VH-VL binders against q9h9l3. Designs and how they scored, part 356

Target 1, 176 residues: q9h9l3
Amino acid sequence: PRKMVAIDCEMVGTGPKGHVSSLARCSIVNYNGDVLYDEYILPPCHIVDYRTRWSGIRKQHMVNATPFKIARGQILKILTGKIVVGHAIHNDFKALQYFHPKSLTRDTSHIPPLNRKADCPENATMSLKHLTKKLLNRDIQVGKSGHSSVEDAQATMELYKLVEVEWEEHLARNPP
Below, E stands for the ipSAE of ESMFold2; O stands for the ipSAE of OpenDDE; V2 stands for 0.75 times the mean of E and O plus 0.25 times the DockQ between their complexes.

## First folded at step 19 (VH-VL)

Design z79 (framework fv_nivolumab; at its last look DockQ between E and O 0.77; V2 from the best seeds 0.81)
Fold by OpenDDE, look of step 19:
Structure z79 (fold): chain C 176 residues (1-176), chain A 124 residues (1-124), chain B 107 residues (1-107)
Amino acid sequence: as target 1 above (176 residues)
Amino acid sequence: QVQLVESGGGVVQPGRSLRLDCKASGFTFSDYEMHWVRQAPGKGLEWVAVIRYDGSSEYYADSVKGRFTISRDNSKNTLFLQMNSLRAEDTAVYYCAKEGYWLSSTFHRYFDYWGQGTLVTVSS
Amino acid sequence: EIVLTQSPATLSLSPGERATLSCRASQSVDDYLAWYQQKPGQAPRLLIYDASNRATGIPARFSGSGSGTDFTLTISSLEPEDFAVYYCQQYDYWPITFGQGTKVEIK
């Protein structure tokens, strides 16, 4: 069986009017929740909006941040060949300017059995916060200081583990 | 600049069908969740449906579930709303709406851009 | 579903006056609250997102505050073009819901 990791990224606003979402932090954990990677990342473009309320990113975090190209290389080395679990993970991949094979990707925001287990609409995308509360009885993303990508990645992995067997069987029968 | 242009509205009888189109431009259409929101004449706003960025999932308001189908063609930057079994209470201006900026693990489903709307009138 | 109740239903003011609009949620929606302006015959326009963030191009006289269940949209000094209907919207829970709207009209 392939190794499994969970990823969560934080983005800041760059480009005109800060509407471009750029990677500013990335956290990767293994199946057990151990941190494999956690770095602040410096976007190639000037940051217009730190989006701190959500990203947790502040100007001080960018002082010694890893340049995007370097960070991207580091992250891709970790992800290559693995099953990658994330929540709304397509956004993380966009921020990384990298697209993992669909067959090796697991998006916990789009797993009907997971939503069903949480008594949520199966076809609706649910926030990580809501699913974590309902299924793990844990509060994440508390307060207004921004998210912890490590915490979010860990929660994502734990959520996936709840439906791993069922979902992997489903995917085996229905390859993406 | 971002533009959303709805079309397909008109007058139809109850029980009939109608399809609305929304042509998007000025942004990477396939990156964003798209929504339909409607507004009955002289009334407030009502969310109708959402479709995932890749069209892999849809979710509907109870008022239209089973009758309406939201879909998209990312190759054409077009959003659709197939409306079947139309009722008088479906009479409204229908807006296509784009979700706000995207984040990891969190969904910010405010609508930063709207189309001009297209009027659907269901009457006998 | 989350019910958003806006007050007052109608606000009659003169240009230059301060407008305060309220939006109350039936339960906490954290900061997942947006405000829109709609003029007759036009589509809604985003004013505020995430409770207090001003959308691009929105004048500084517009501000949003609040979290949880109580939210406020403030127009510090009404301009003639500000007379319109304003809606709040939550996006923390499915389904997405809007308030019934507050009409700001000229006195």
Scores: ipSAE 0.832, ipTM 0.934, lowest interface PAE 0.7, mean pLDDT 95
Fold by ESMFold2, look of step 19:
Structure z79 (fold): chain C 176 residues (1-176), chain A 124 residues (1-124), chain B 107 residues (1-107)
Amino acid sequence: as target 1 above (176 residues)
Amino acid sequence: QVQLVESGGGVVQPGRSLRLDCKASGFTFSDYEMHWVRQAPGKGLEWVAVIRYDGSSEYYADSVKGRFTISRDNSKNTLFLQMNSLRAEDTAVYYCAKEGYWLSSTFHRYFDYWGQGTLVTVSS
Amino acid sequence: EIVLTQSPATLSLSPGERATLSCRASQSVDDYLAWYQQKPGQAPRLLIYDASNRATGIPARFSGSGSGTDFTLTISSLEPEDFAVYYCQQYDYWPITFGQGTKVEIK
């Protein structure tokens, strides 16, 4: 049976005025929530804004971080051939400079049955924080010290499991 | 340089239809969720609608749901608002608005660039 | 729907004075709050996002503070071009909502 993983990334600001989002941490968990990968990643360009309030990334995390090209290779080897679950996952793939097959991609920010289960409008793009609170009774992303990509990847997998049977059947009937 | 230019505003009778266009330039249009925001004369700002970056889903304010349709053509860098069954209370300046650059997987739905607005007047 | 209540409705001050504008949310919106400036006949201009971050090109005299339900926009020393209407906006919950505005006018 095809393996399923969840991914979440944290980004820092690079480029002019720090407006380019560059990968600085990536966490991948398996179906049971066990951590398969969790590394700080050094972007190939100068960090202008650590975005610590959101990313949790600080200067010291970058001192021994894995260079982007090496980390990308490691991450893509884990993702290849697997169903990959994420939240607004197109941003994670853009930060990885990577395109995952659409038929193997699951985005918890864009699953109408998941929104229905949360008593939310089906077509609204809901935050991971709010879905997790409504459906798992868990507070994530607490405090002002930044997000944990491990915590967020684990929450994303748990959310997907709530609608997995229905959504996999839907996708089988409606191939992308 | 980011630029958003609305067009298609005008005077129209209640119950009629109007389409607004917003031409975008200076950024990768297909990377961003786009919004319409309106402002009745002398009043504050009201969010109207959003469309996903790839055009695959849309969400609307209750005041316009079922009457307005947001859409986009990423090949032409253009956002649209089809307004049907117009009412007097739809009279407003309509702004095309771009979400800020993405900071993380979390949605930061502030609007860093706005068009100049186009006036829609619904009156007899 | 999250209601944002701005106070005062009108703030009458002279150039060089400090302006303090308040925005209170009906429930916590964490740091998902932005501030805009709008002059007559113009589109809104983003000043502050994520409660405290100045947008590109915004002078240092503008600062945002607060989290949760209580937010403040401060203009440390008013310039002639700062007399305008100011709106807060939350983006933690759908629908996106704006405060009713604070007009900063010359005394």
Scores: ipSAE 0.816, ipTM 0.926, lowest interface PAE 1.2, mean pLDDT 93
ESMFold2 (binder alone), look of step 19: mean pLDDT 93; pTM 0.949

Design z80 (framework fv_nivolumab; at its last look DockQ between E and O 0.87; V2 from the best seeds 0.84)
Fold by ESMFold2, look of step 19:
Order: C-alpha cells, then sequence, then structure tokens
Structure z80 (fold): chain C 176 residues (1-176), chain A 124 residues (1-124), chain B 107 residues (1-107)
C-alpha cells in the first residue's frame, strides 16, 4: 500500500576550507530499482573541494546542474508520503535541509537484523560497500572515479529487501 | 574554532569507576559520530569506542566491552565515557576525537580534531 | 582485526633530509588510511587522510601515497618541528586500528 523509494546523494566541500558538505547529486530509485530522479545539483555557495574521488563530481557537471532550490523542490515532491530508504540517511536529509517522518524512514546503516545477516556486529555502523559485498556479492564504489549515487541507491534498496518483512514487523511493534 | 576539552581524569584503584567528559564547541556536535581513543604512557594509540550522532548506538573495542559505556548529550555538546571495573591496563591518556567531513554512504572515520587528553591512572 | 605494521621503528635524520615512512596493513584497507603526527605531551595531529589528501593547514612537504596494503608518508625536507612520532590509522573496517608508530629523531 505505501510506496517505497531509496535515495542516495553525493556531496562536495563548501564553506571555509571545504569542510561543509553540500548537495551536488541526488538519485532516487523505486522498489524495483528503476530511476525516478538523477540530477547534478548546483550548491548555492562556492565549491571549494569537489571531492571527486568519492563524489564523482567534476567541474563540468556543475555547468548545467539544477540549482539547489529547484532540485530540492523536485526531490521533496517525490519523497512526500513515501517510505524512504537510505544508508546513513540522516546525511542525505541534512544535505537536502529536510526532515522526513521517522516512521517513514529506513536506514540500512542502522538495522541490526541486516548486520546479523552479514555476520557483522549488530550495533556497528557498516559501510554500504561492505554490506553490499557480503550480502549481494557485488562490488560497488569501484575505482577512483567516484561513486555512483544511482548504483548506491539501487544497492541500498536491495539490501533493505533482504530484511524488509522482519524490519517492518519490528517497526509496527516498536513505533519510532 | 573547533575545540574538544576532556575532563575527569585522575588516580583510581583497580576495580573502581571513573567518568570522563568531553565538551565540544565550534562545530555542529550532533552532525558527527564521536570517539574515544586512548594512549598508555609511552605506548601507541588504541581506539576505544564510538557513538552514533544521535546517541542511539555504540560500538566498543573488545578490551573494554562490558566495562565502559560511551554516551552523549547533544543539548550540552558533551561526550561521556563511563569506565567501570578499571584495570591497570586501562591506565592511559584518553582523548575524545571528531570524525572528518560527512558524506551520504561513505564514512570517513579519521580524526580531524582531538582534545588535549585527560590522564587516567589505575593503581593501588 | 586489521594490523598495521610501521617501519622503521626509528628514523634518525638531520633537518633538510627526506623522510620515508612505511605502513603495511594485514589486509587491504583500500584508500582508507590516515597519518598523524604526535609530539611529546600533545594530542595527535591529522596530516593525511584517504591515503594521499593533506589535511587543512598541513605543509606541502608532507605527502602520502599507496593503496590496499602498502602505504608511505614522505616528508620531502625535514624541518626542526617535524621531529616527532608518526602513526598510521586504518578506517576501512572495525575495529579502527593504529600502527605502532615511527619515531623521527635528530641524528
Amino acid sequence: as target 1 above (176 residues)
Amino acid sequence: QVQLVESGGGVVQPGRSLRLDCKASGFTFSDYEMHWVRQAPGKGLEWVAVIRYDGSSEYYADSVKGRFTISRDNSKNTLFLQMNSLRAEDTAVYYCAKEGFWQSSTFFRYFDYWGQGTLVTVSS
Amino acid sequence: EIVLTQSPATLSLSPGERATLSCRASQSVDDYLAWYQQKPGQAPRLLIYDASNRATGIPARFSGSGSGTDFTLTISSLEPEDFAVYYCQQYDYWPLTFGQGTKVEIK
């Protein structure tokens, strides 16, 4: 009944010394992994550090990028009323300057049954890379050209599906 | 300017307890996972514990599991370490440490800022 | 857990000389490796993160290289303030671990 999407973002460094993380790409996929949104986004402030080795963002991507205010509006329309899945998803929401209802939020970095399935300590925050390798037998974030937020959002959704029945029942018994 | 200031160190007997505080300023404390790292006199560095940005989850080095508890109060920008059942091997300078910048699906668990440290000595 | 082995244990050099410090991991840590400098009575200071990126305010004479299991910190021309202990740290997998340190001292 309630639709579910997965989100992943890439950030660049802004502010003094490039220490502030600002949104520069956002990808959203549906339950089946189909891409609903994938845009490069122009931060409202100067980019000090593209962080390309991780973000995949280069100067040329910003030339035709969607301004942050416009992109944020587009993204929030997609997220409204849906269950949103992410990995360390609080960071995606911070970059969007947005807070999604906790009851509709799923964070694959903080699901103990998922860690147990990967034979990891249940309260350790595991990287998306390691969980994907252990549970899906896939290598993501390969090379030094940067991460793909589409690939990462798709992996995040697949990971959630592995524990979806158990975790949704848990949340129904333990409302956040 | 980012600052981390530890307090609460001292001399205690084995088997006793001690609580360390770390006051943070100059950054949005609740955005970051925070760590304790210790260094025995004349020795190298040992990671001790981490706590999630909202305080909802903690993870510990095996050497302190069941004896130490990391916690935080985001309204006071303060990190804590409750150390119970102290042993001679826990004698160290204890540092609180801040992780580097945050990203969505990648964690950068290096420490860009450290406190000055507080000495804990466990001896009879 | 991932063991980091630093070599040499002590490096005796004069100001102006080049220092080369090694850190080897017991398994691949990808590029998730940091270097720290520590002077007596002080907290560690971050020099390098993700194997090769200088932290803010770190002089250009410090550089890091390597990936996987074999990493190097290079100080191109030692200054008097560079005589200290240097630690590597991996953050690829739990628990986070540090090398034993390399002391860089005046010859």
Scores: ipSAE 0.763, ipTM 0.910, lowest interface PAE 1.5, mean pLDDT 93
Fold by OpenDDE, look of step 19:
Structure z80 (fold): chain C 176 residues (1-176), chain A 124 residues (1-124), chain B 107 residues (1-107)
Amino acid sequence: as target 1 above (176 residues)
Amino acid sequence: QVQLVESGGGVVQPGRSLRLDCKASGFTFSDYEMHWVRQAPGKGLEWVAVIRYDGSSEYYADSVKGRFTISRDNSKNTLFLQMNSLRAEDTAVYYCAKEGFWQSSTFFRYFDYWGQGTLVTVSS
Amino acid sequence: EIVLTQSPATLSLSPGERATLSCRASQSVDDYLAWYQQKPGQAPRLLIYDASNRATGIPARFSGSGSGTDFTLTISSLEPEDFAVYYCQQYDYWPLTFGQGTKVEIK
């Protein structure tokens, strides 16, 4: 069995009018929720919009932020060979400009048994916030100060653990 | 510039089928969740269906579930709506709509861009 | 589903006047609320997202406020081109839902 990690990233806006989503923070936790990685990351392009209310990123966080290329290398080193759990994880991989093998990827926003457990439509993608509240009775992403990628990664892992056995069996029978 | 162009609308009899197309340009189509929203003549807006960025999942309004199928061809930047067993109450202008920006684990399902719409009229 | 109720149904005002439109949700949708403008024969246009963020290219006279169940769209000084139908839309819960619309018409 492969080791599992959960990842969550925060993005800021770069490019014209800040419409380009660029990685600005990445958090990775292990199966137990221990933090393996948590760094602010400096995009290669000028930040136009910090998107603070969602990202939690402020200008001060970029002062000593790890350059994107360096951070990407560090992150990829951690992810390689692992089962990577995330929520709408395609966005995280996109921001990382990295794509993990589908067979080793778990997206908690797209697991029908998880939605079923939460009394949500099985074929609808649900927010991490809603699933966490319904299944873990915990409030995340509260307020307007932005998300905590560590908190979100931990919640994502905990959600997956609720359906891990069932889903892994499903994937074994139906490999992506 | 972002553009969404619907086509395929027309007049059909109840029980018949019709397929709508939506051609997208000006953005990375395969990165975004796409939606159909309809508006009956002189009425308000009604969300119809959504499809995931990679086409791996769809979800529908109860009013069209089992009759409509949303799909996409990312290689052609095209969104589709297959409408079967059409009813008079399906008469509407159908819009394709693009979701807003995203932040990792959070979905922002407001629609920042809309097509011009295509009219579907179901009448005997 | 979340029911969004807009009020008033019709708002008759003159150019230069302040317009205040309300949208009430049947339960809290936090700030996952958008506003759209629609003119006759046209597609809706996004005005406000996340309750209070003005979309790109939208004039400053448009502003959104509120959270939870009560939301407001304000047009500080109506321009002739602002006379249209306005819809609110929540995106916190499935299915996505719209308000029934408020028509802002010229007095």
Scores: ipSAE 0.891, ipTM 0.949, lowest interface PAE 0.6, mean pLDDT 96
ESMFold2 (binder alone), look of step 19: mean pLDDT 92; pTM 0.941

Design z81 (framework fv_nivolumab; also named z102; at its last look DockQ between E and O 0.90; V2 from the best seeds 0.86)
Fold by ESMFold2, look of step 19:
Structure z81 (fold): chain C 176 residues (1-176), chain A 124 residues (1-124), chain B 107 residues (1-107)
Amino acid sequence: as target 1 above (176 residues)
Amino acid sequence: QVQLVESGGGVVQPGRSLRLDCKASGFTFSDYEMHWVRQAPGKGLEWVAVIRYDGSSEYYADSVKGRFTISRDNSKNTLFLQMNSLRAEDTAVYYCAKHGYWQSSTFHRYFDYWGQGTLVTVSS
Amino acid sequence: EIVLTQSPATLSLSPGERATLSCRASQSVDDYLAWYQQKPGQAPRLLIYDASNRATGIPARFSGSGSGTDFTLTISSLEPEDFAVYYCQQYDYWPLTFGQGTKVEIK
């Protein structure tokens, strides 16, 4: 059976006025929530806005951060051939400058049965925070010091497990 | 330079249809979910609808569900709003709007750029 | 749905005075709150995002503060071009909602 991992990234602002989003941290966990990868990543361009309130990234994290090209190679090696779970995962792939096969991609922000289980509108893109609170009775992203991509990846995997049997069956009937 | 230009507004009778277009430029259109927001004359702002970045999912305000359809053509950088079964209460200036930067697990759905708006008047 | 209540409905002040506008949410919206300015015949203009960040090109006299349910827009010294209607908007939960507006007018 095919291995499954969950990914979450944190981005910083680069480019004009810091409005371009660039990868600065990536965490990958296995099915049981064990950390397979967790690195701070140095973007290839100047950081204009650390977005610390959300990203948790500070200047000190960049001092020994893994250069983007190296980190990308490490991350893609882990993802290859696996089912990858994420929340709004297209943003994580954009930050990685990478495309994962659609048939091996699971996006917890775009699973109608998961929304239904949370008593949320099926077609609304719900935040990870709200789904985690409603379905796992867990508060994540607490405080103003920024988010943890490890915490977020672990929550994402736990959310997927709630609908895994149903959703995998759905995808088998409706191949992407 | 980010630019959003709405078109297609006009005067129509209740029960009729109109289609609004919004042409976008100056940003990567397919990276962003897109929104319609309206403002009735002399009134405040009301969010109307959103469409996912790839067009695969849409969500609507209760006031327009079942009557309006939001859609997009990423190859033409164009957002649409098909408005059917129009009512007097739908009379408003309709704006298309672009949200702010993207992140992984948070959604920053403030609107940093707005079109000029197109007026829809539903009157008999 | 999350209701945003702005106060006061109208704020009558002279140029050079300090304006303080309030927005209260019916439940916590964390820092997912924006402020807009709108002049007659124009689209809204973003002033503040994520509760306290000034948007591109917005003068330093505009500042936002607050978190959770209580938010404030402050204009430290009103200029003639600042007399307009101001709206808050939350983006923590669906549907996205706006406050009813505060009109800042010349006394």
Scores: ipSAE 0.853, ipTM 0.935, lowest interface PAE 1.1, mean pLDDT 94
Fold by OpenDDE, look of step 21:
Order: sequence, then structure tokens, then C-alpha cells
Structure z81 (fold): chain C 176 residues (1-176), chain A 124 residues (1-124), chain B 107 residues (1-107)
Amino acid sequence: as target 1 above (176 residues)
Amino acid sequence: QVQLVESGGGVVQPGRSLRLDCKASGFTFSDYEMHWVRQAPGKGLEWVAVIRYDGSSEYYADSVKGRFTISRDNSKNTLFLQMNSLRAEDTAVYYCAKHGYWQSSTFHRYFDYWGQGTLVTVSS
Amino acid sequence: EIVLTQSPATLSLSPGERATLSCRASQSVDDYLAWYQQKPGQAPRLLIYDASNRATGIPARFSGSGSGTDFTLTISSLEPEDFAVYYCQQYDYWPLTFGQGTKVEIK
């Protein structure tokens, strides 16, 4: 069976008005939730907004952060050939300036059976926080210090595992 | 700079259909989900519909579900709202709106940019 | 759905005075709360996002505070151009919802 990993990224604001989302942290976990990668990443552009409330990123985290180009190489090496699970994962891939094959991508923000299981609208994009609470009875992203991308990646993987069999069968019948 | 320009509004009778367009520029349209928000004359704001960045999913307010269809053409940077079975209570200025920044697993669905709006009047 | 209740309905003040607008959510929306300003014949303009972040280009006299269910928009010293209707909006739950608005009018 193909290996599966879950990814979650934290982003900061760059560009003239801080509207560009740039990768500042990336966490990758395996099927069991073990951390394979967790690094602060230095964007190539000046950071205008750390978005700390959400990202958990502070200026001090960037002092010894891994340069984006180097981090990207490390991350891509881990992702290559694997089924990659994420929540709204297209944003993570965008921040990574990377495109993973659609057939090997699983986005927990867009799995109708997962929403159905959580008694949520099947076609609505639900937050990881809400799905995790509903289906895992666990609170994530608590407090004001920002998210933990490791925690989020682990939650994402656990959510996917709830619908893995059903969804993989669906995808087999309906390849993207 | 970001611009959103709605068009297609007008006066129609109840039961009729109307399609609204929203032309976007100044940002990567295909990176964002897009929304319609409406405002009846002299009233407040009401969220209407959302479509994913790639058009793979839509979600609607109960008030328009089954009657309205939101769609998009990313190659033309255009958002659409097909309104069928129009009712008097659908009378409103319709705005297309862009949500704020994206943060991976967190969605910040405040609207940092709005179009000027297009007026839809449903009356017999 | 989440109901946002704004108060007061109308706020009559003079230029230079402090304006305090309230928005109460029927349940916690964390910090997923935005404020908009709307003038007659215009589209809404974003003032505050994530409860307390001032949008780009918004004057420093505008500030947002609060978390959970109770939020406040403050205009420290009203300018003539600040007389308008103000809306709050939550984006923690579907469907997205707005408050009914507070009209800030000149006394």
C-alpha cells in the first residue's frame, strides 16, 4: 500500500500590504501521527504581517528559520510519491509553490462523507477545528497563541482515517 | 488594485429568471472562493452563496437554495449568479465579494473587497 | 444560524465625539468577526477583521475589540465622513451572517 502523510502549513503575510500568503512553518506527519517534518521557514520576501494570532509565528521564529528554497526541497522529498492528506490543502501547495498530483491528494475540507458524518452540510467547506470537535471530540487551535501545525496535521490525518475506506472506494470508482 | 464589477441587474416579474455577472481583476481569481451578498432596499446585508476556488462545490443560504446557482469561469475571471423563480423578497442590490487571506486549515471569510453592486428588482 | 445583534440601533453624535458600537453573537464565534462601514449608495467597506485587526488604509481612530460573543467597534473621535451605517459579520459558522447594523448619525 502507498504511504500516506498529512501536511499543515502556517503562513505569514508578505507583499506591499501583507496580502500574499507565504510559507513560514510546515509540519508533516505519517499515518500514525508521528512527526516527519516540522520547521520554521523563512520566506524569500520581507514579512509584513506575521498573522501571529493564527499562525503562531513570531519574529523570533524567523531568526534561525530554514530558507524557503531549502525547506521546499526537504518537504518535496517527503511528499513525492505519497498520498498527501491536508485540510484546504490547495493553500498549502500554493504556499509551497508545488503541485501534487490530484490522484494522490486528499483534502479533508472537501469530502462530503466526512461532513455528513459530522452532521454538517456536505457541500460546505468546514473548518478543521469544527470537524475535529464534532468527530474526534477534541479541541484544537485553542487559545490566542496561534495554531500548532503539528496538531493540525495530526487532526487532519485522524479525520481522514474515519472515512478512508469509503472515500478511497469512491475515488477508485471516480478518479479525479 | 482589486476590482469587482457586477452587471446584469434589472427589473423582472416574479417567477422570471436573471443572471448576474461579476468581473474580477487585480488578484489571482482562481485562488479564492467567491461570494454573493445582497442587500434589500433600506435593509441589512445577507450572505447568499459561495463557490470554491475551482468551482468544485457550492453552498447556499436557505433563502435561495434550489433557486439560485453560483458558478464561475476562472479563465475569464468571472463569477456568475443564475437566479431562477425570482420572488419579490429577492429584490436587492447584489454584491460579489472576495474573502480575505487564506491560512491553510483556517478560513477567514470576511470580505476585503466588494463590487459596486447591481440592483435586482422583482415586482409585478 | 448565528444571530448577531448590534446596539444601539442608532447612535446620534457630534464630530469629535467617541462612538462605541456593540455586536453580540448568539454563541461564540471566537475571533472570526469583521466590521464594515457603509455609506448611502456605496458598497460596504471593510474596517476590522479577526475582531481587532484594522484593514489596510483604515484610520487609526477605528478599533475593534472583543472575542467570543461580545464585540465592540470604537471610533475614538468622529470625523464628518464617519457618519454611516456599521455592520458586524461572523465567519466562524455557516451560513455567514451579519448584524442588523448601527446607524451613526450626526446630532
Scores: ipSAE 0.840, ipTM 0.937, lowest interface PAE 0.7, mean pLDDT 95
ESMFold2 (binder alone), look of step 19: mean pLDDT 93; pTM 0.951
OpenDDE, look of step 19: ipSAE 0.827; ipTM 0.936
ESMFold2, look of step 21: ipSAE 0.843; ipTM 0.932
ESMFold2 (binder alone), look of step 21: mean pLDDT 93; pTM 0.949

Design z82 (framework fv_nivolumab; at its last look DockQ between E and O 0.86; V2 from the best seeds 0.81)
Fold by OpenDDE, look of step 19:
Structure z82 (fold): chain C 176 residues (1-176), chain A 124 residues (1-124), chain B 107 residues (1-107)
Amino acid sequence: as target 1 above (176 residues)
Amino acid sequence: QVQLVESGGGVVQPGRSLRLDCKASGFTFSDYEMHWVRQAPGKGLEWVAIIRYDGSSEYYADSVKGRFTISRDNSKNTLFLQMNSLRAEDTAVYYCAKEGYWQSSTFFRYFDYWGQGTLVTVSS
Amino acid sequence: EIVLTQSPATLSLSPGERATLSCRASQSVDDYLAWYQQKPGQAPRLLIYDASNRATGIPARFSGSGSGTDFTLTISSLEPEDFAVYYCQQYDYWPLTFGQGTKVEIK
């Protein structure tokens, strides 16, 4: 069996009017929730909007941040060959400018059995916050100080573990 | 600049079908979830449907579920709404709407850009 | 579904006056609340997102406040072009829902 990790990234706004989402933090945890990686990352372009309310990123976090190219290499080294779990993970991969094989990707925002377990519409994309509250009875992303990518990655992994057996069986019968 | 242009509206009889198109430009279409929102004449706004960025999933308002199908062709930057079994209460201006920016695990489903809308009239 | 109730239904004011529009949610939607402006024959235009963030290109006279269940859109000094219908919209719960709208009309 392949090792499993969960990833969560935070983005800041770059480009014209800050509408480009650029990676500014990445957290990776193992199956048990242990942190394998957690770094602030410096985008290659000037930051126009820190999006602090959501990202938790502030200017001081960028002072010693790891350059994007270096961070990307470090992250890819961790992800290669593993089953990668994330929530709306396509955004994380996009920010990383990296796309993991679909067969090794698990997106907790798009797992109907998980939504069903949470008494949510199966075909609707649910927020990590809502699923975590309903299924884990835990509050995440509280307040206006920004998210914790470590906390979010851990929650994502825990959510997936709730449906891991049945979903892996489903995927085995229906390879992506 | 972001542009959304709806087309396909018209007058149809109850029970008939109609397909709406929405041509997108000025942004990376395939990166965003897209929505349809409608507005009956002289009334407020009603969310209709959402489609995932890659078209892998859709979700609908109860009022149209089972009758409407939202789809997309990312290669053509086009959003579609197939409307079947149309009813008088489906009469409305239909807008395609772009979802706001994204933040990894968080979705921001406000609509930062709208098309001009296309009028669908269902009448005997 | 989350019901958004806007008040007043109609607000009659003169140019230069302050407009205060209310949007109340049937339950907490945190900060996942947007405001739109719609003029006759036009599509809605985003004014405020995340309860208090002004959208790009929106004049400073527009401001949003509130969290949870009570939200307010304020127009500090009405301009002639501000007379329109205003909608609030929540995006915390499915299905997405709008308020019934507040019409700001010229006195």
Scores: ipSAE 0.761, ipTM 0.920, lowest interface PAE 0.8, mean pLDDT 95
Fold by ESMFold2, look of step 19:
Structure z82 (fold): chain C 176 residues (1-176), chain A 124 residues (1-124), chain B 107 residues (1-107)
Amino acid sequence: as target 1 above (176 residues)
Amino acid sequence: QVQLVESGGGVVQPGRSLRLDCKASGFTFSDYEMHWVRQAPGKGLEWVAIIRYDGSSEYYADSVKGRFTISRDNSKNTLFLQMNSLRAEDTAVYYCAKEGYWQSSTFFRYFDYWGQGTLVTVSS
Amino acid sequence: EIVLTQSPATLSLSPGERATLSCRASQSVDDYLAWYQQKPGQAPRLLIYDASNRATGIPARFSGSGSGTDFTLTISSLEPEDFAVYYCQQYDYWPLTFGQGTKVEIK
């Protein structure tokens, strides 16, 4: 079977009034939660809003950050051919300017059996924080210093494992 | 630059149906979850429904579940609300609303742009 | 369902005065709270998002503070155009909910 990784990204605000979301950190973990990639990334455009409360990104992180084009190449090389797990993963792919094959993509924000296991409405998009608390009894994204994309990627992989057998069988019978 | 324009409101009797449209422009419509929010005349705001950015799932307030259907056509930048089995308590101005910026793993479901609203009146 | 309780229901003040509006959540919503202004016949206008960030085009006299369950919208010096209804909204958990509003009116 294909290797499986989890990804999480952090974005900063660029463009007019900081409304555009641009990649500024990416973390990738393997099935066991070991870190395969974790880099601060310098967007190709001016940062208007670091969004530090959420992103954890500060000016000092950008001083030696990997330029976007180089980071993108490194990240896509890791993702190619693998099952990629994320939470609201379409946002990670948008920030990478990339579209991973749907058949190799898993989005923990949109798996009805996972919601059902958490006693959440099947069609509601649940936050990573709430699913992790309900299903893993862990508090993530704690404090006001910003989120950790390593912590979030690890939590995402752990959540997927709870439904992996059922969901992989479902997708095999119902190819996207 | 961002613009949301609702249409389709009117006066109807209880038990009847209406469809509301919301035409969007000035942003990449398919990047965002979209919402309907309503406000009865002289009253506060009530969230009604959300639809996923790709249209693949929808979620509703309990007050409208089973009667209302939210949908979207990303090729036409249009959001819809089909309202069936209308009741007097559905009388409201209906707004379509756009979420703010997007971020990975965290959802920011506040509404940075609203349409002008369209009035639905359900009366005998 | 997370209930947002706004107080006071009505705030009667004169131009130039400081307005302080309260929003209390029935459980923690972290920083996932927004404030809106609404004038008669108009759509709501976003003032504050993520508890304390001013939205685009919002004057500096508007500020938001608080986290968790207790939130405050402050208007440092009321202008005539600020007499309106103000709503808080949480987006931490489903369903999304609004407070019932605080009307700020001319004394």
Scores: ipSAE 0.817, ipTM 0.923, lowest interface PAE 1.3, mean pLDDT 93
ESMFold2 (binder alone), look of step 19: mean pLDDT 92; pTM 0.944

